# Ledger of designs, part 4: VHH binders against Uncharacterized protein YDL144C

Target 1, 356 residues: Uncharacterized protein YDL144C, of Saccharomyces cerevisiae (q07589)
Amino acid sequence: MSRILVIGAGGVGVITALSLWLKKESDVSLVVRSDYDRVLKHGYTIESCDYGRLEGWRPHHIYSSVEDAASAADNQGYNYIVVTTKNIIDGPVNSRVSNIIRPVLEKNKELHGPQLTTHILLVQNGIDIEKEIWAEFPREQYRYTVLSGIQLIGSTKIGSGHISQVGQDHLSCGAFDPQDAAAIQAANDFVRMYSNEGQNFVEFDPRVRYSRWKKLLYNAAINTSTALVGLDVPRCLEFGVNKKSTEIEVFHPAMREIIAIAASEGIIIEEEFITMFTEITRKKVFKPSMCVDCEKGQLMELEVILGNPIRIAKRNGVATPTLSILYNLLVLVQAKLKERKGLLKFDEKTATLVDE

## First folded at step 5 (VHH)

Design t25 (from h07 with Y101L; framework vhh_8h63_2)
Fold by ESMFold2-Fast, scan of step 5:
Structure t25 (fold): chain B 356 residues (1-356), chain A 121 residues (1-121)
Amino acid sequence: as target 1 above (356 residues)
Amino acid sequence: ELQLVESGGGLVQAGGSLTVSCAASGFIFSSYAMGWSRQAPGKERELVAGISSGGSTYYADTVKGRFTISRDNAKNTLYLQMNSLKPEDTAMYYCAAHWTLEYSGQTFDYWGQGTQVTVSG
C-alpha cells in the first residue's frame, strides 16, 4: 500500500485525504494544525456534493506537524507528499514549501537512501513552483519526483473540523518534467489511487505547463485586479468606464501578455480563452481567492501568479506593461499586509524601510 | 456568449430508450466538464450524469447502469443515452457546463433551457 502524507487541512487537503481514504488503496496521513485537538477527539464533519455526508471521519493517521508525521513513520517513509497549502514565496522562510517538506525528505533519505523515491505532489497555483524544490534538494543527494496537481474544486473549511464541498472534485495530475518517466508513472499511480468511480473526476495531465499557463489567464488578470481593488468580478466589470474599460484595458491586455509569455516557451494558448475567462464570472458575484486572502489580512500568492511569469517574460524578451503595473501595485498591498503582521518594519523618523 | 441548446426529448413507453443531445456554442467545449441534470414538477434539480473534459464519468445511483453520458468534442455536442426508462425518469432534462476556478472557490454552472422527457406507464 502506498503511504501518503497530505499537508494542509483546508477544504482541498481534507477532501484529498477523504478521496484517497475512500479508495482503500493507500495509507493516508493528514497534517492538521489548528483543528488537531477537535479532529483527534471528534473527527471531521464533511458535507460533500461528491462523497456525501460524513460524521466523525478521520484518515488512517493524523499528526499536528510535518516533523511529527516524519518521525512517526518509524522505519518506513512516505511514497507521496501532497502539498495543498498556499505557496507564499515572499512569506516567512519556515512557511516555504521546501522547508515544509524538508523533514520528510531528510527522514526518507536517512532511512531508505536510494531504495525509496518520494513523490512530491504540489496542489498549488502558479508557474515555476517546482523549481524551488529542484534548487533546494540536489537530485544526486535526494531521490524524488515533483508532480503537478491542478484541483478544480469548491471546498471550504466552514468551522473547526467542518468541511463544505459544493463544487465537484476535479483533479488533473501530471509530471512537471515531461521527460521524467518515474514522475509520469507516479502521476498515473496517484490518479488510480485518487479515482473513485462515479464520485469524482480525475485525469492524468500530459501537458502540465500548458495547463498551468492556461489557468494563469484567469489568475494573473482577474484574481490580481479584484485583490487590488477589493471588489467581486461583476462589480469590476460593471464599474469600469462605460462598463468596458476593465475588460478592454485591464483583463484582456493582462491575458494577452500571459499568452505571449507562454508562446515564448513554445506553448500556444488559444485566443478564445480570453473571452471564455472574461465571461465565465461576468454574472457570478464571486471574489477570487487572492481577493479573499487580502480582505482577511492574509498574504497573497503574489510571486507564483505574477512574479514568476514576469521574470520569465524578462528572460525571454516579452513586454508585460499590464502585468507589471498590477504586480508592482500588489507588491505594495503585500507590504502593507506584512507590516501589519510585524513581518516588515518602517522607521517613520527616517522615512525608510528597516533592513532586517 | 455561452449557449447550451438541448434537444431529443419526447414521450416514450416504460422500458424504452431515448437519446437527448446538447449543442454547445460560444466557448471552448472541450475545456469544460459537462453534465445532465433533471427536474420533475415539485422537486429539486438533481444531477444525474457528468463527464469531465478528459472523459471520466459520474452517474447518480438512480440512473447507474441505465444511462450513458458521452461527448463529441469535434461536434461540440453532449449526449445522454437513456435505456430502460421508468415513469420516475419523467422530468425536464437540463444540459450544464461546469467550471471551478480555485482550489476552495465556487463551482459555476451554466444551464440550457431544457428538454422534456415523459415516460408513460
Scores: ipSAE 0.287, ipTM 0.663, lowest interface PAE 5.1, mean pLDDT 89

